# Designs tried in a protein design chat: VHH binders against q08ba6. Part 9

Target 1, 224 residues: q08ba6
Amino acid sequence: ESEYEERRDAEARRVKSGIKQASIFTLEECARIEAKIDEVVAKADKGLYREHTVDRAPLRNKYFFGEGYTYGAQLEKRGPGQERLYSKGEVDDIPDWVHELVIDRLVTHGVIPEGFVNSAVINDYQPGGCIVSHVDPIHIFERPIVSVSFFSDSALCFGCKFLFKPIRVSEPVLHLPVRRGSVTVLSGYAADDITHCIRPQDIKERRAVIILRKTRADAPRLDS

## First folded at step 24 (VHH)

Design r1
Fold by OpenDDE, fold request of step 25:
Structure r1 (fold): chain B 224 residues (1-224), chain A 123 residues (1-123)
Amino acid sequence: as target 1 above (224 residues)
Amino acid sequence: EVQLVESGGGLVKPGGSLRLSCAASGRTFSEYAAAWFRQAPGKEREFVSAIWSGGSTTYADSVKGRFTISRDNAKNSLYLQMNSLRAEDTAVYYCAADHWVMYGYLPEEYDYWGQGTLVTVSS
């Protein structure tokens, strides 16, 4: 048992080495961005987005901008590496406010280089919502994976296993607090070698995250 | 790059209250995570409380329920409301700030520090 704990601790250290977090967005900025997210939700509810821009699930909605990709039940063939980008134009462009209010801030702070982001995804969670353990598709997205959290505090867990019916989550290797207005940058081991998730118990209030990524030039794309 | 200046320290009786302030230079302090640390005589510097730019807060167990950290972005200021003060709260209190803060309770996460303000709790 002690050996197990030591191994877990060692892995946790490896995970941590691939994580950076920054406090960047002010309370006022969070409020502004959150209002913009609400506008996105409202627009989606009106059916004003392209079909593949909006993905709905119980207690979680995703909004894909710039570049979208297939995942989960959307995949014709299941398994790692099967994700594909949608054809160009299948999802809506990244909103101007995302560039102006979020991406530019990250660039200014040196989190990402200018011109890096061509994919923005908003995950909007209701209490009890979750995202299952996964690795952001390495064949689709370059590193780092950057995310900004809004509405409420939560936690990102690394190394969890999910069981279903009902949803149950194992003890994580690392439990990472993710705070409102904070930026999380995943690279190395944290991005590539271990899964991450959001557990239902870690979303007690509405939470949204904007995930900012760069697609690989050679990322596979669905046929039109 | 930010300069921090603490104020509000002084002598107070046990059970009393005190409010510390930290004034930051510039206009971008609101973007920083900020924290209070304290160092008692002959002891190591210890974490007291932290607040992130989005308003999230954390506290040391020893001060939970008694201390409240807050900030005023318009005034570029950080505050620590200290209630139910105890003799063991006697220390020099420092404010700290940085962008790249993960856990918040580690001094090494903060590059910017004030000079400190002395709080003495004594009968």
Scores: ipSAE 0.896, ipTM 0.948, lowest interface PAE 0.5, mean pLDDT 94
Fold by ESMFold2, fold request of step 25:
Structure r1 (fold): chain B 224 residues (1-224), chain A 123 residues (1-123)
Amino acid sequence: as target 1 above (224 residues)
Amino acid sequence: EVQLVESGGGLVKPGGSLRLSCAASGRTFSEYAAAWFRQAPGKEREFVSAIWSGGSTTYADSVKGRFTISRDNAKNSLYLQMNSLRAEDTAVYYCAADHWVMYGYLPEEYDYWGQGTLVTVSS
């Protein structure tokens, strides 16, 4: 109707062109995977992971497996392209159950090719938790970026801007539902050309996501 | 290659209840998102309710609180419990399913459809 509404609609269509979502993981499979996520949390609480496997933030913990990387306040220099992989051995290997219960299912359903994944991250959100606007670093990770949602439903918001004191989030271009047991695949515009976030109001109950990625062969590493 | 067959339609009085069933062929139905749509005479097919493999559900505003979608993975079946039926609920009800479902309310998201079962709500 208006020029503003038409531009927002056009951007939303561009974002949607880079998104696929699939219903794959049954209720029983979700319950099994969620129990394994709880085992990860318990092991981390006992201090049984390598230092860079666990990254704690208010209402959101991250568990890096296979590969982890520097971001945010950890960066030596601010700006695009500054993220670096941690040295080999600084994070724990991807657990066998992630391969068996998650990655193999995605391969069987044709979501990703065999052997694609070498990085798995579990983000575990408490109610009101969030992740600020970002792009998964293009110089670190190949596309697509694949994620599977657990525990509760939430939303992935595109084109949002975080403000602080108090935390506020601008109106997103696209509000994408991410449902328990469903798979979200980001590529193209959605992965590269627009930021995404999880807003605090979209985490109403405990939620977790397993994010499955492949690092680029030329991704920079702290020891390199 | 999933085949869907609805049953349980019929004539009911306003305020009454009816339970629709959708029997699915194929061992992977439990992985699918599944939905009910309906089409009244002279109207476009409209969304009623959807359920995803992990248990998430959505409902059209017009049926929320009156209808309940459920599935039984052991029986490879989808159900719609319809309570407090109104004349406006009169339609052919269709079962639909697919893996690749983003929002759930768009008919084009579903590749597999049943033949429909008629529900008539009148005195």
Scores: ipSAE 0.738, ipTM 0.879, lowest interface PAE 0.9, mean pLDDT 91

